VH-VL binders against q8ixk2r445to577. Designs and how they scored, part 306

Target 1, 133 residues: q8ixk2r445to577
Amino acid sequence: FFGMLQNKGLTDYCFDYNPPDENQIVGHQVILYLCHGMGQNQFFEYTSQKEIRYNTHQPEGCIAVEAGMDTLIMHLCEETAPENQKFILQEDGSLFHEQSKKCVQAARKESSDSFVPLLRDCTNSDHQKWFFK
Below, E stands for the ipSAE of ESMFold2; O stands for the ipSAE of OpenDDE; V2 stands for 0.75 times the mean of E and O plus 0.25 times the DockQ between their complexes.

## First folded at step 16 (VH-VL)

Design a12 (framework fv_cosibelimab; at its last look DockQ between E and O 0.70; V2 from the best seeds 0.00; counts 0 for: pae O 4.2 > 2)
Fold by OpenDDE, second read of step 17:
Structure a12 (fold): chain C 133 residues (1-133), chain A 121 residues (1-121), chain B 112 residues (1-112)
Amino acid sequence: as target 1 above (133 residues)
Amino acid sequence: EVQLVQSGAEVKKPGSSVKVSCKASGGTFSRWAISWVRQAPGQGLEWMGVIIPYFGTANYAQKFQGRVTITADESTSTAYMELSSLRSEDTAVYYCAKSRYYGRGTAFDYWGQGTLVTVSS
Amino acid sequence: NFMLTQPHSVSESPGKTVTISCTRSSGSIAYHYVQWYQQRPGSAPTTVIYEDNQRPSGVPDRFSGSIDSSSNSASLTISGLKTEDEADYYCQSYDHSNKHWVFGGGTKLTVL
């Protein structure tokens, strides 16, 4: 699967990554923003290694969850996907992070009009449902 | 250092077409979005459209839909803007502008020097 | 669709502070970043502020950007005004409805 990774509950919002330095793509948080369908900062790929890869440019970035965190951070992809980069996109649309055993949920940032994907306990909420478009 | 170098001035007749080029250097062209912005004499900036070369995706301002075509050649790091059915009102300086990302994080951080297109009968 | 409205012109003496406003007609100014561009006569625009309040390298700290959610407007402030600051200034933001970028009408700054 590839393209925009769009949330069901938070209508018209997609995974979005735009690091400050286009030549240094790792270390920043993935956010949610209104879907534009142009690719680039909203283009992701779900691989057979259960990675969520960003933009497919070299070097490729893969979404990771760092220890003790509930945010999605961009790391470099590795030849063998590390445990903290493994996700399961379920048939019901839930995006499950294997290591933390939590689901990715669209959430509002505190005191902000912006949104981010966060790890939360798995529920049946549409805010935890995702699909590629 | 990133640079955008545009093709030279054009003089066109009404009803004809013009194609302006914008050659990029000093960075990774495939990661960018290239927009075209024009400015009529004594007027403000007007966004025309954008292309993301790597994906081949383009979007245009409604005003120019059907009349403008933006393309890119990654092998030469060059973007193109073709405007057809030219009118006198299309007389303007046309700029290409580079941005890192589409949407929220977009600032035109580098600009071409501009290309004057004069449409005269 | 939305519009960005700027004053047509502003003027001030050297050494003083001037503020240029940019009002968004619809949508949250706080959620959609605003950029500011400076254009001197006969030259291409250059970025002076991006993402509301960030300065590119080479832009003096006399230039600052701010957002006012209550008025749904952005502001470019230039302190210690210099003659070289005389230029047209444009605000810009993103229209998510049309997936377009929108410029303000521009403001001519005259240094008296």
Scores: ipSAE 0.854, ipTM 0.942, lowest interface PAE 0.7, mean pLDDT 95
Fold by ESMFold2-Fast, scan of step 16:
Structure a12 (fold): chain C 133 residues (1-133), chain A 121 residues (1-121), chain B 112 residues (1-112)
Amino acid sequence: as target 1 above (133 residues)
Amino acid sequence: EVQLVQSGAEVKKPGSSVKVSCKASGGTFSRWAISWVRQAPGQGLEWMGVIIPYFGTANYAQKFQGRVTITADESTSTAYMELSSLRSEDTAVYYCAKSRYYGRGTAFDYWGQGTLVTVSS
Amino acid sequence: NFMLTQPHSVSESPGKTVTISCTRSSGSIAYHYVQWYQQRPGSAPTTVIYEDNQRPSGVPDRFSGSIDSSSNSASLTISGLKTEDEADYYCQSYDHSNKHWVFGGGTKLTVL
């Protein structure tokens, strides 16, 4: 699967990655932003290794969650995906992060009108359901 | 060390078409968003459209729909803007500009030098 | 479907501070980043502020940007004015409805 990764509950919002320095893509948080349909910073690939890859940059980035954190951070992809970079895209659209046993949820960033994907207890809410467009 | 170099000035007749080129060097051309912006004499900046070469996606301002076509050749790192059915009010300097990301958090961080297109009978 | 409104012109003497406003007619100014471009006669625009308040390398700290949600506007402030700052200044933001960029009408800065 590849394309824009859109949320079912938070309508019109897609995974988006827009780090301040286009030549240094690692270490920044993945956000949610209004889907523009142009690809680029909203284009992701779900791989057979259960990675969510950012294909716009070379080398490609892989979404990860650091131990004890709930934010999705961009890391460099590895030849063998580490556990913190593995997400199971389930048949109901849930993105299950194997290492933490939590689901990716669309959430409002504290004290702002911005949105981000965060790890939360799995609830089957439409805010936790994702699909490629 | 990014640089955008545009083709030279053109004089065109009403009803004809013009195709302006923008050659990129430095960085990774295919991953950028390349916009075209024009400026009529003594007027402000007007956005015309954009292309993201690697994804083959393009979008155009409503005012130019049906008259403008923006294309890119990844092998030569060159973007093109073709404007058809030229009118005298299309006389302007046409700029190409690079941005890092589409949508929320971007700036046109590098600009071409501009190409003057004069439309006269 | 919005307009970014700037004053047509502003003027101030060398060494003083000037502020140029950019007001968004609909939608929140804070939700989409604002950029500021400087254009001298005969030259292409160059970025002086990006993402509301960030400076590109090489732009002096006399240039600063800010957002005021209460007036739904962005501002470019230039302190310690120099004659070389004389130029047209354009704000820019994103229009999601049309999925494209919008420029303000431009402000001519005269340093006299």
Scores: ipSAE 0.649, ipTM 0.873, lowest interface PAE 1.4, mean pLDDT 90
Fold by ESMFold2, look of step 18:
Structure a12 (fold): chain C 133 residues (1-133), chain A 121 residues (1-121), chain B 112 residues (1-112)
Amino acid sequence: as target 1 above (133 residues)
Amino acid sequence: EVQLVQSGAEVKKPGSSVKVSCKASGGTFSRWAISWVRQAPGQGLEWMGVIIPYFGTANYAQKFQGRVTITADESTSTAYMELSSLRSEDTAVYYCAKSRYYGRGTAFDYWGQGTLVTVSS
Amino acid sequence: NFMLTQPHSVSESPGKTVTISCTRSSGSIAYHYVQWYQQRPGSAPTTVIYEDNQRPSGVPDRFSGSIDSSSNSASLTISGLKTEDEADYYCQSYDHSNKHWVFGGGTKLTVL
């Protein structure tokens, strides 16, 4: 799968990555932003290694969750996908993080119109359902 | 270092077309968002449209839809803007510009030097 | 589907502070980043503020940007005004409805 990774519950929002320095992509948080349909910073690829790749940059980025954290951050991809970079996009649309056994949920930041993907206990909420378009 | 170098000034007659080039260097051209912005004499900046070569996507400002075509040649790292059915009010300096990201964080951080297109009988 | 309105011109003396406003006609100014460009006569624009309030490398810290949600406007502030700051200034923001970029009408800054 590849393209815009969209949320079912939070309609018209996509995974979005825009680090302050386009040449230094490691260590920043993935966000959710209004889908624009042009590719680039909203283009992601789901690989056979269960990675979510950001390939607009070389070397490519892979989404990870560090131990004890709930935020999705960008790491460099590795030859063999590390366990903290493995996600399963299940038949019901849930995006399951294998190492933590949690699901990716669209979440609103405090009192703002800003949204981010975060790890949460798995539920049947549409805010935990994702699809590529 | 990112650079955008445009083709030279042109004088065109009403009813004709013009094609301005924008040659890029210093980065991964195919994945960039390259916009075209024009400025009539004594007037402000006017966004015309954008191309992202790798994704084959282009988007045009409403007032130019049907008259403007933005293309790219990845083998030469060159973007092009063609404006047809020229009128005297199309006399302007035409700029190409690279944005950091589409939608969000959209600063045009690199600009070409500009190309003067004069539409005159 | 919105406009960004700037004053047509502003003037101030060297050493003083000037503020250029940029008012969004519909939708919230705070939901999408605002950029500011400086354009000297005969030259291409250059970025002086991006992402509301960030300065590119090489832009003096006397340039600053801010957002005022209550007036639905952005501001470019130039302190310690110098003759070299004489230029046209444009704000810019994103139009999600059309997925386009929109520029303000521009402000001519005259020093002295």
Scores: ipSAE 0.473, ipTM 0.818, lowest interface PAE 2.4, mean pLDDT 89
ESMFold2 (binder alone), look of step 18: mean pLDDT 90; pTM 0.930
OpenDDE, look of step 18: ipSAE 0.023; ipTM 0.709

Design a13 (framework fv_cosibelimab)
Fold by ESMFold2-Fast, scan of step 16:
Structure a13 (fold): chain C 133 residues (1-133), chain A 121 residues (1-121), chain B 112 residues (1-112)
Amino acid sequence: as target 1 above (133 residues)
Amino acid sequence: EVQLVQSGAEVKKPGSSVKVSCKASGGTFSRWAISWVRQAPGQGLEWMGVIIPYFGTANYAQKFQGRVTITADESTSTAYMELSSLRSEDTAVYYCAKSRYYGRAGAFDYWGQGTLVTVSS
Amino acid sequence: NFMLTQPHSVSESPGKTVTISCTRSSGSIAYHYVQWYQQRPGSAPTTVIYEDNQRPSGVPDRFSGSIDSSSNSASLTISGLKTEDEADYYCQSYDHSNKHWVFGGGTKLTVL
């Protein structure tokens, strides 16, 4: 699967990655923003190794969650995907992070009116359901 | 390092069309968002449209839909803006501009030098 | 779907501080980043502020940007005014309704 990764519950919001420097893509948080349908910074690829890849800018990045954290951060992809970069996209649309045993949820950022994907206990909420468009 | 170089000035008759080019260097052209912005004499900046070459996606301002076509040739790292059914009110300097991202964080970090298009009878 | 409204012109003496506003008619100014561009006569625009308050390399710290959610506006502030600051200034932000960028009408800054 590849395309814009859209949330079922937070209508019209997609995964979005816009680090301060397009040539230094590592280390920043993945956000949610209104889907524009143009590809680019909202274009992601789900791989057979269970990675969520960002390959619009070089070098290619893979979404990861650091130990003890709940935010999705862009890291460099590895030849063999480490456990913190593996997500299971299930048939019901849940995006399950194997290492933490939590699900990716669309959530409002506490100190602002912006939205971000965060790891939360898995529920049957539409805010935890994702699909490629 | 990044540079956008536009084609030279054009003089056109009403009813004709014009095609302006913007050649990019110094980075990964195909992955950028390239916008076209015009400015009539003594007037402000007016956004016309955008293309993201690798994704083949384009979008246009409502005012120009049906008259403007933006294309890109990845092999030459060149974006084009074609405006048809020209009127005297289309006399303006036309700029191409690069942004890193589309949507929320779409600052125009590099601009072409501009191309003057004059439409007169 | 919306307009970004700027004053047509602003003037101030060298060494003083000037502030240029950019008011959004619909939707939150804070929800979409605001950029500011400087254009001198005969030249293409250049970026002086991006992402609300960030300065590109080479732009002096006399230039700053801010957001005021209560008035739904962004502001460009230039302190220690110099004659080379004379230019037109444009704000810009994103319109999701049409999925494109919108420019303000521009402000002509005269120094003396």
Scores: ipSAE 0.755, ipTM 0.904, lowest interface PAE 1.0, mean pLDDT 92
Fold by OpenDDE, second read of step 17:
Structure a13 (fold): chain C 133 residues (1-133), chain A 121 residues (1-121), chain B 112 residues (1-112)
Amino acid sequence: as target 1 above (133 residues)
Amino acid sequence: EVQLVQSGAEVKKPGSSVKVSCKASGGTFSRWAISWVRQAPGQGLEWMGVIIPYFGTANYAQKFQGRVTITADESTSTAYMELSSLRSEDTAVYYCAKSRYYGRAGAFDYWGQGTLVTVSS
Amino acid sequence: NFMLTQPHSVSESPGKTVTISCTRSSGSIAYHYVQWYQQRPGSAPTTVIYEDNQRPSGVPDRFSGSIDSSSNSASLTISGLKTEDEADYYCQSYDHSNKHWVFGGGTKLTVL
């Protein structure tokens, strides 16, 4: 699966990544932004290694969850996907993070009008449903 | 340092076509989006269209749909803008502008020097 | 579709502070980044503010950007105005529905 990773509940919002330095793509948080359908900062791929890869440019970035965090942070992809980079995109649209045993939920960033994907306890909320478009 | 260098000034007859080039250097062309923006004499900036070379995706302003073609050559890091059926109103300075991504990161952080296209009988 | 509306011109004396507004006709200013470009006479535009309030390297901190959700507008503020600041300034944003970039009409800043 590849393309825009769009949320069902938060209508018209997609995974979005925009590092300050386009040549240094790791270490920053993945956010949600209005889907524009033109690739780049909203182009992701779900791989056979259960990675969510960003932009498919070399070096490739993979979404990771750091210890003790509930945010999605960009790391470099590795030859063998580390445990903190493994996700299961289920048929019902839920995006499950294996290591934390939590689901990715579209949420409002605290004290902000912006939105971010956060790890939360798994529910049947449409805000935890995702699909590639 | 990123640079965008455009082709030279053009003088065209009404009904003809013009193709302007924009050669990029100093960065990773495949990670960029190249937009074309024009400015008629004494007027404001007008966005014409954009291409993302890596994906081969191009979008055009409705005003120019069917009359403008934007292409890119990754091997030479060059973007092109071709405008057909030229009219006097197309007389303007045409700029290429670089952005990293569409939408959210839509800032044009680097600009070409501009290409004057004069359409006159 | 939306439009960005700027004042046609503003003027101020050196050393003073000037503010240029950019009002969005539809859609929330809070959910769509605004950029500001400076264009001196006979030159190509240059970016002075991106993503509402970020300054590119080389742009002095006299330049700042802000947004006001209540008025659905963005503002470019230039403090300690200098003669070299005399230029046309354009705001810009992105139309996600039409996948278009939209420019304001531009504001001519005259340093008196």
Scores: ipSAE 0.024, ipTM 0.690, lowest interface PAE 4.1, mean pLDDT 91

Design a14 (framework fv_cosibelimab)
Fold by ESMFold2-Fast, scan of step 16:
Structure a14 (fold): chain C 133 residues (1-133), chain A 121 residues (1-121), chain B 112 residues (1-112)
Amino acid sequence: as target 1 above (133 residues)
Amino acid sequence: EVQLVQSGAEVKKPGSSVKVSCKASGGTFSRWAISWVRQAPGQGLEWMGVIIPYFGTANYAQKFQGRVTITADESTSTAYMELSSLRSEDTAVYYCAKSRYYGREGAFDYWGQGTLVTVSS
Amino acid sequence: NFMLTQPHSVSESPGKTVTISCTRSSGSIAYHYVQWYQQRPGSAPTTVIYEDNQRPSGVPDRFSGSIDSSSNSASLTISGLKTEDEADYYCQSYDHSNKHWVFGGGTKLTVL
């Protein structure tokens, strides 16, 4: 699967990655922003290795969650996907982060009115349901 | 270092077409969004459209839909803006401008030098 | 579809502070970032403020940007005015409905 990764509950929002320096694509948080349909910073690929890849820049990035954290951060992809970069896209649309046993949820960024994907205990909320478009 | 270099000035007849080029250097062209902006004499900046070369996606301001076509050639790192059915009111300086991302963080961080297109009868 | 409205001209003496407003006609000004561009006669525009209040390298800290949600406006403030600040200034933001960028009408700054 590939395309814009949209939220079922927060219906107009897509995964979005817009690092401050286009020559340094790692280390920043993935955000949610209004879907624009042009690809680029909202274009992601879900791979057979359970990765969510960011393909706009070279080298390609892979979404990861560091131990003890709940934010999705862009890291460099590895030849063999490490456990912190594996997300299981389930039939109901949930994105299950295997290493932490938590699900990706659309949430407000603390102290802000902007939105970000965060790891939360898995629920049946539409804010935890995602699809490619 | 990033640089956008545009083609030279043109004088065109009403009803003809003009194709302006914008050659990029100093970075990875396909990573960028390239917009075209025009400015008629003594007037403000007017956004015409954008292309994202790697994705081949383009979008145009409503005023120019049907008359403007923006393309890109990744092999030469060059973006093009073609405006057809030229009228005297199309006389303007045409700029290309680069942004890193489309949408929220689409600031134009580099601009071409501009190309004067004069439409005269 | 929306407009960004700027005053046509502003003027102030050297050393003083000037503020240029940019008002959005519909939708929240805070929903998308606002950029500010400076254009001197005969030159291409250059960025003086991006993402509401950030300065590019080389832009003096006399230039600052702000957002006021109550007036649905962005502002460019230039302190310690110098003759070289004479230019046209344009605000710009994003129109999500049309997936387009929109420029304000521009403000001519005169320093006398």
Scores: ipSAE 0.515, ipTM 0.847, lowest interface PAE 2.3, mean pLDDT 90

Design a15 (framework fv_cosibelimab; at its last look DockQ between E and O 0.86; V2 from the best seeds 0.00; counts 0 for: pae O 6.1 > 2)
Fold by ESMFold2-Fast, scan of step 16:
Structure a15 (fold): chain C 133 residues (1-133), chain A 121 residues (1-121), chain B 112 residues (1-112)
Amino acid sequence: as target 1 above (133 residues)
Amino acid sequence: EVQLVQSGAEVKKPGSSVKVSCKASGGTFSRWAISWVRQAPGQGLEWMGVIIPYFGTANYAQKFQGRVTITADESTSTAYMELSSLRSEDTAVYYCAKSRYYGRHGAFDYWGQGTLVTVSS
Amino acid sequence: NFMLTQPHSVSESPGKTVTISCTRSSGSIAYHYVQWYQQRPGSAPTTVIYEDNQRPSGVPDRFSGSIDSSSNSASLTISGLKTEDEADYYCQSYDHSNKHWVFGGGTKLTVL
């Protein structure tokens, strides 16, 4: 699967990665922003290694969650995907992070009206349901 | 250093079409968003449309839908804007402009020098 | 569809401060970044402010940007005015409903 990774509960919001520096694409947080349908900074690929890959820039990035954290951060992809970069896209649309046993949820960023994907305990909330468009 | 270099001035008759080029250098052309913006004499800036070459995606301002086509050739790092059914009011300087991203981070960080298109009979 | 409304013209003396406003007719000005472009006669535009209040390398700190949610407007402020600041200034922001970038009508700055 590849395309814009859209949230079912926040209907118009997509995974979005636009680091401040085009040449420093690693280490920044993935956000949610209004879907534009043009690909680029909202284009992701779900791979056979269970990676969520960002292919707009070189080197390509892979979404990861550091131990003990709940934010999704861009890291370099590796030949063999490390456990912190593995997400299972379930039939019901949930995106399960294997290492932490938690699900990706569209969540409000603290002290603002902006949104980010965060790891949360798995529920049947539409805010935890994702699909490629 | 990023540079956008546009083709030279054109004089066209009403009803014809014009195709302006914008050649990019100094970075990863295919990954950028390349917009076209025009400015009629003494008037403001008017966004016409955009292409993201790597994704082959393009989008156009409603005013130009059906008359404008924006394309890109990744092998030559060149974007093109073709405007058809030209009218005298299409006389303008046409600019290409680069942004890193589409949507949230829409800053145009580099601009071409502009191409004057004059439509007269 | 929204409009970004700028004053047609502003003028001020050298050494003084001028502020150019950019008002969004619908939707929150704060939700989408605002850029400011400077265009001198006969030249292509250049960026003086991006992402509401950031300055590109080489742009002097006399240029600053701000957002006022209560008036739904963005402002470009230029202090210590110099003759070379004479130019047209355009704000720009994003229209999500149409997937477009939108420019303000432009403001002609005259330094008297």
Scores: ipSAE 0.644, ipTM 0.876, lowest interface PAE 1.5, mean pLDDT 91
Fold by ESMFold2, look of step 18:
Structure a15 (fold): chain C 133 residues (1-133), chain A 121 residues (1-121), chain B 112 residues (1-112)
Amino acid sequence: as target 1 above (133 residues)
Amino acid sequence: EVQLVQSGAEVKKPGSSVKVSCKASGGTFSRWAISWVRQAPGQGLEWMGVIIPYFGTANYAQKFQGRVTITADESTSTAYMELSSLRSEDTAVYYCAKSRYYGRHGAFDYWGQGTLVTVSS
Amino acid sequence: NFMLTQPHSVSESPGKTVTISCTRSSGSIAYHYVQWYQQRPGSAPTTVIYEDNQRPSGVPDRFSGSIDSSSNSASLTISGLKTEDEADYYCQSYDHSNKHWVFGGGTKLTVL
């Protein structure tokens, strides 16, 4: 799958990646923002290795969650996907992080009007349902 | 460093077309959002449209839909804006500008020097 | 579809502080970043504020940006005003409905 990775519950919001320096993509948090449909910073690929890749930069970025953390951050992709970069997009739309055994949920960033994807205990919430378009 | 260099001034007759170029250097042109913005004499800035070359995506302000075409040549790192059916009201300085990202981070961090297009009979 | 409304002109003496407003007609100004551009006569615009209140490298710290959600407006504030600050100033924000950018009408700053 590739394109806009959208949330079912938080309507019209997509995975969005916008590090302060477009040439230094490692270590920044993935956010959610209104889907614009133009590609670029909202274009992602889900690979056969269960990676969520950011191909707009070379070398490519892969979304990861560091041990004990709940935030999705950008790492460089590796030849063989590390465990912390493996996500299962399940048939019900949930996005399951194998290493942590948690699901990606659209969440409000603390007490703000901003949104981010975070790991949470898996539920049937539409805020944990994702699809490519 | 990023640089945008535009083609020279043009004098055109009403009813004709103009094509302005914007040559980019110092980065990954194909993945940039390149916008065109115009400014009539004594007036403000007016966004015309955008292209993201690698994705082949373009969007135009409704006011210019049907008269403007924005294209890119990745091999020369050059964006083009063509405006057809010119009228006197189209006399303006035309700028190209680059943003890092589309949408939320749409700040134009690099601008071309501007191209004056004069439409007169 | 929305408009960004700025005063046509403002003036103030050197050393003083000036504030230029930018009011969004519909939709929340807080959901989309506001940028501010300075344009001197005969020159291309340059960024003085991005992402509401961030200053690019090389822009003096006497330039600042702010957002007021209650009035649905952004402000550019220039303290310690200098004659070199005389220019046109434009705010800009993203229009998600049409997926493009909108500029304010511009404000001519006169330092006298």
Scores: ipSAE 0.575, ipTM 0.850, lowest interface PAE 1.7, mean pLDDT 90
Fold by OpenDDE, second read of step 17:
Structure a15 (fold): chain C 133 residues (1-133), chain A 121 residues (1-121), chain B 112 residues (1-112)
Amino acid sequence: as target 1 above (133 residues)
Amino acid sequence: EVQLVQSGAEVKKPGSSVKVSCKASGGTFSRWAISWVRQAPGQGLEWMGVIIPYFGTANYAQKFQGRVTITADESTSTAYMELSSLRSEDTAVYYCAKSRYYGRHGAFDYWGQGTLVTVSS
Amino acid sequence: NFMLTQPHSVSESPGKTVTISCTRSSGSIAYHYVQWYQQRPGSAPTTVIYEDNQRPSGVPDRFSGSIDSSSNSASLTISGLKTEDEADYYCQSYDHSNKHWVFGGGTKLTVL
């Protein structure tokens, strides 16, 4: 699967990544923003290694969850996907992080009108359902 | 250093078409969004459209929909803007502008030098 | 759709401070970044502020950007005004509804 990774509950919001330096793409947080369908900063790929790749350039970035964190941070992809980069996009639309056993939820960023994907306990909320478009 | 170099001035008749080029250097063209912005004499800046070369995706202002075509050649790092059915009101300086991303982080960080297009009978 | 409204012109003497406003008609100014572009007579625009308050390299710190959520407006402030600052200034922001960029009408700054 590839393209925009869009949330069901938070209508018209997609994964979005905008590193300050386009040549140094790791270490920053993935956010949510209104889907534009143009690719680029909203283009992701779900691979057979269970990675969510930001693969518009080399080296490729893969979404990871760092220890003790609930945010999605971009790391470099590895030849063998590390455990903290493995996600399961399930048939019901839930995006499950294997290592933390949490689900990715569209959430409002604290004290702001912006949104981010966060790890939360898995529920049946549409805010935890995602699909590629 | 990133640079955008545009083609030279054009003089066109009403009803004809014009194609302006914008050659990029000093960076990774495929990662960018290239917008076209025009400015009529004594007027403000007007966004016309954008292309993301890597994806070949383009979007246009409604005002120019159906009359403007923006393309890109990654092999030559060149973006093009073609405007058809020219009218006198299309007389303007046309700029290409580069941004890192599409959307709210799409600040134009580099500009071409501009191309004057004059439409007159 | 939204519009960005700027004053048509502002003027001030050298060494003084001038502020140019940019009011967004709809949508949150706090959530959508504002850029500022300088255009000297006979020249192409150049970026002086991006993402509300960031300065590109080469832009002097006399230039600063801010936002005011209460008035849904952004401001470009130029301190220690110099003759070379005389130019047209345009604000810009993203229209998420149309997926377009929108420019303000521009402000002519005259250094007296």
Scores: ipSAE 0.802, ipTM 0.932, lowest interface PAE 0.7, mean pLDDT 95
ESMFold2 (binder alone), look of step 18: mean pLDDT 92; pTM 0.936
OpenDDE, look of step 18: ipSAE 0.016; ipTM 0.660

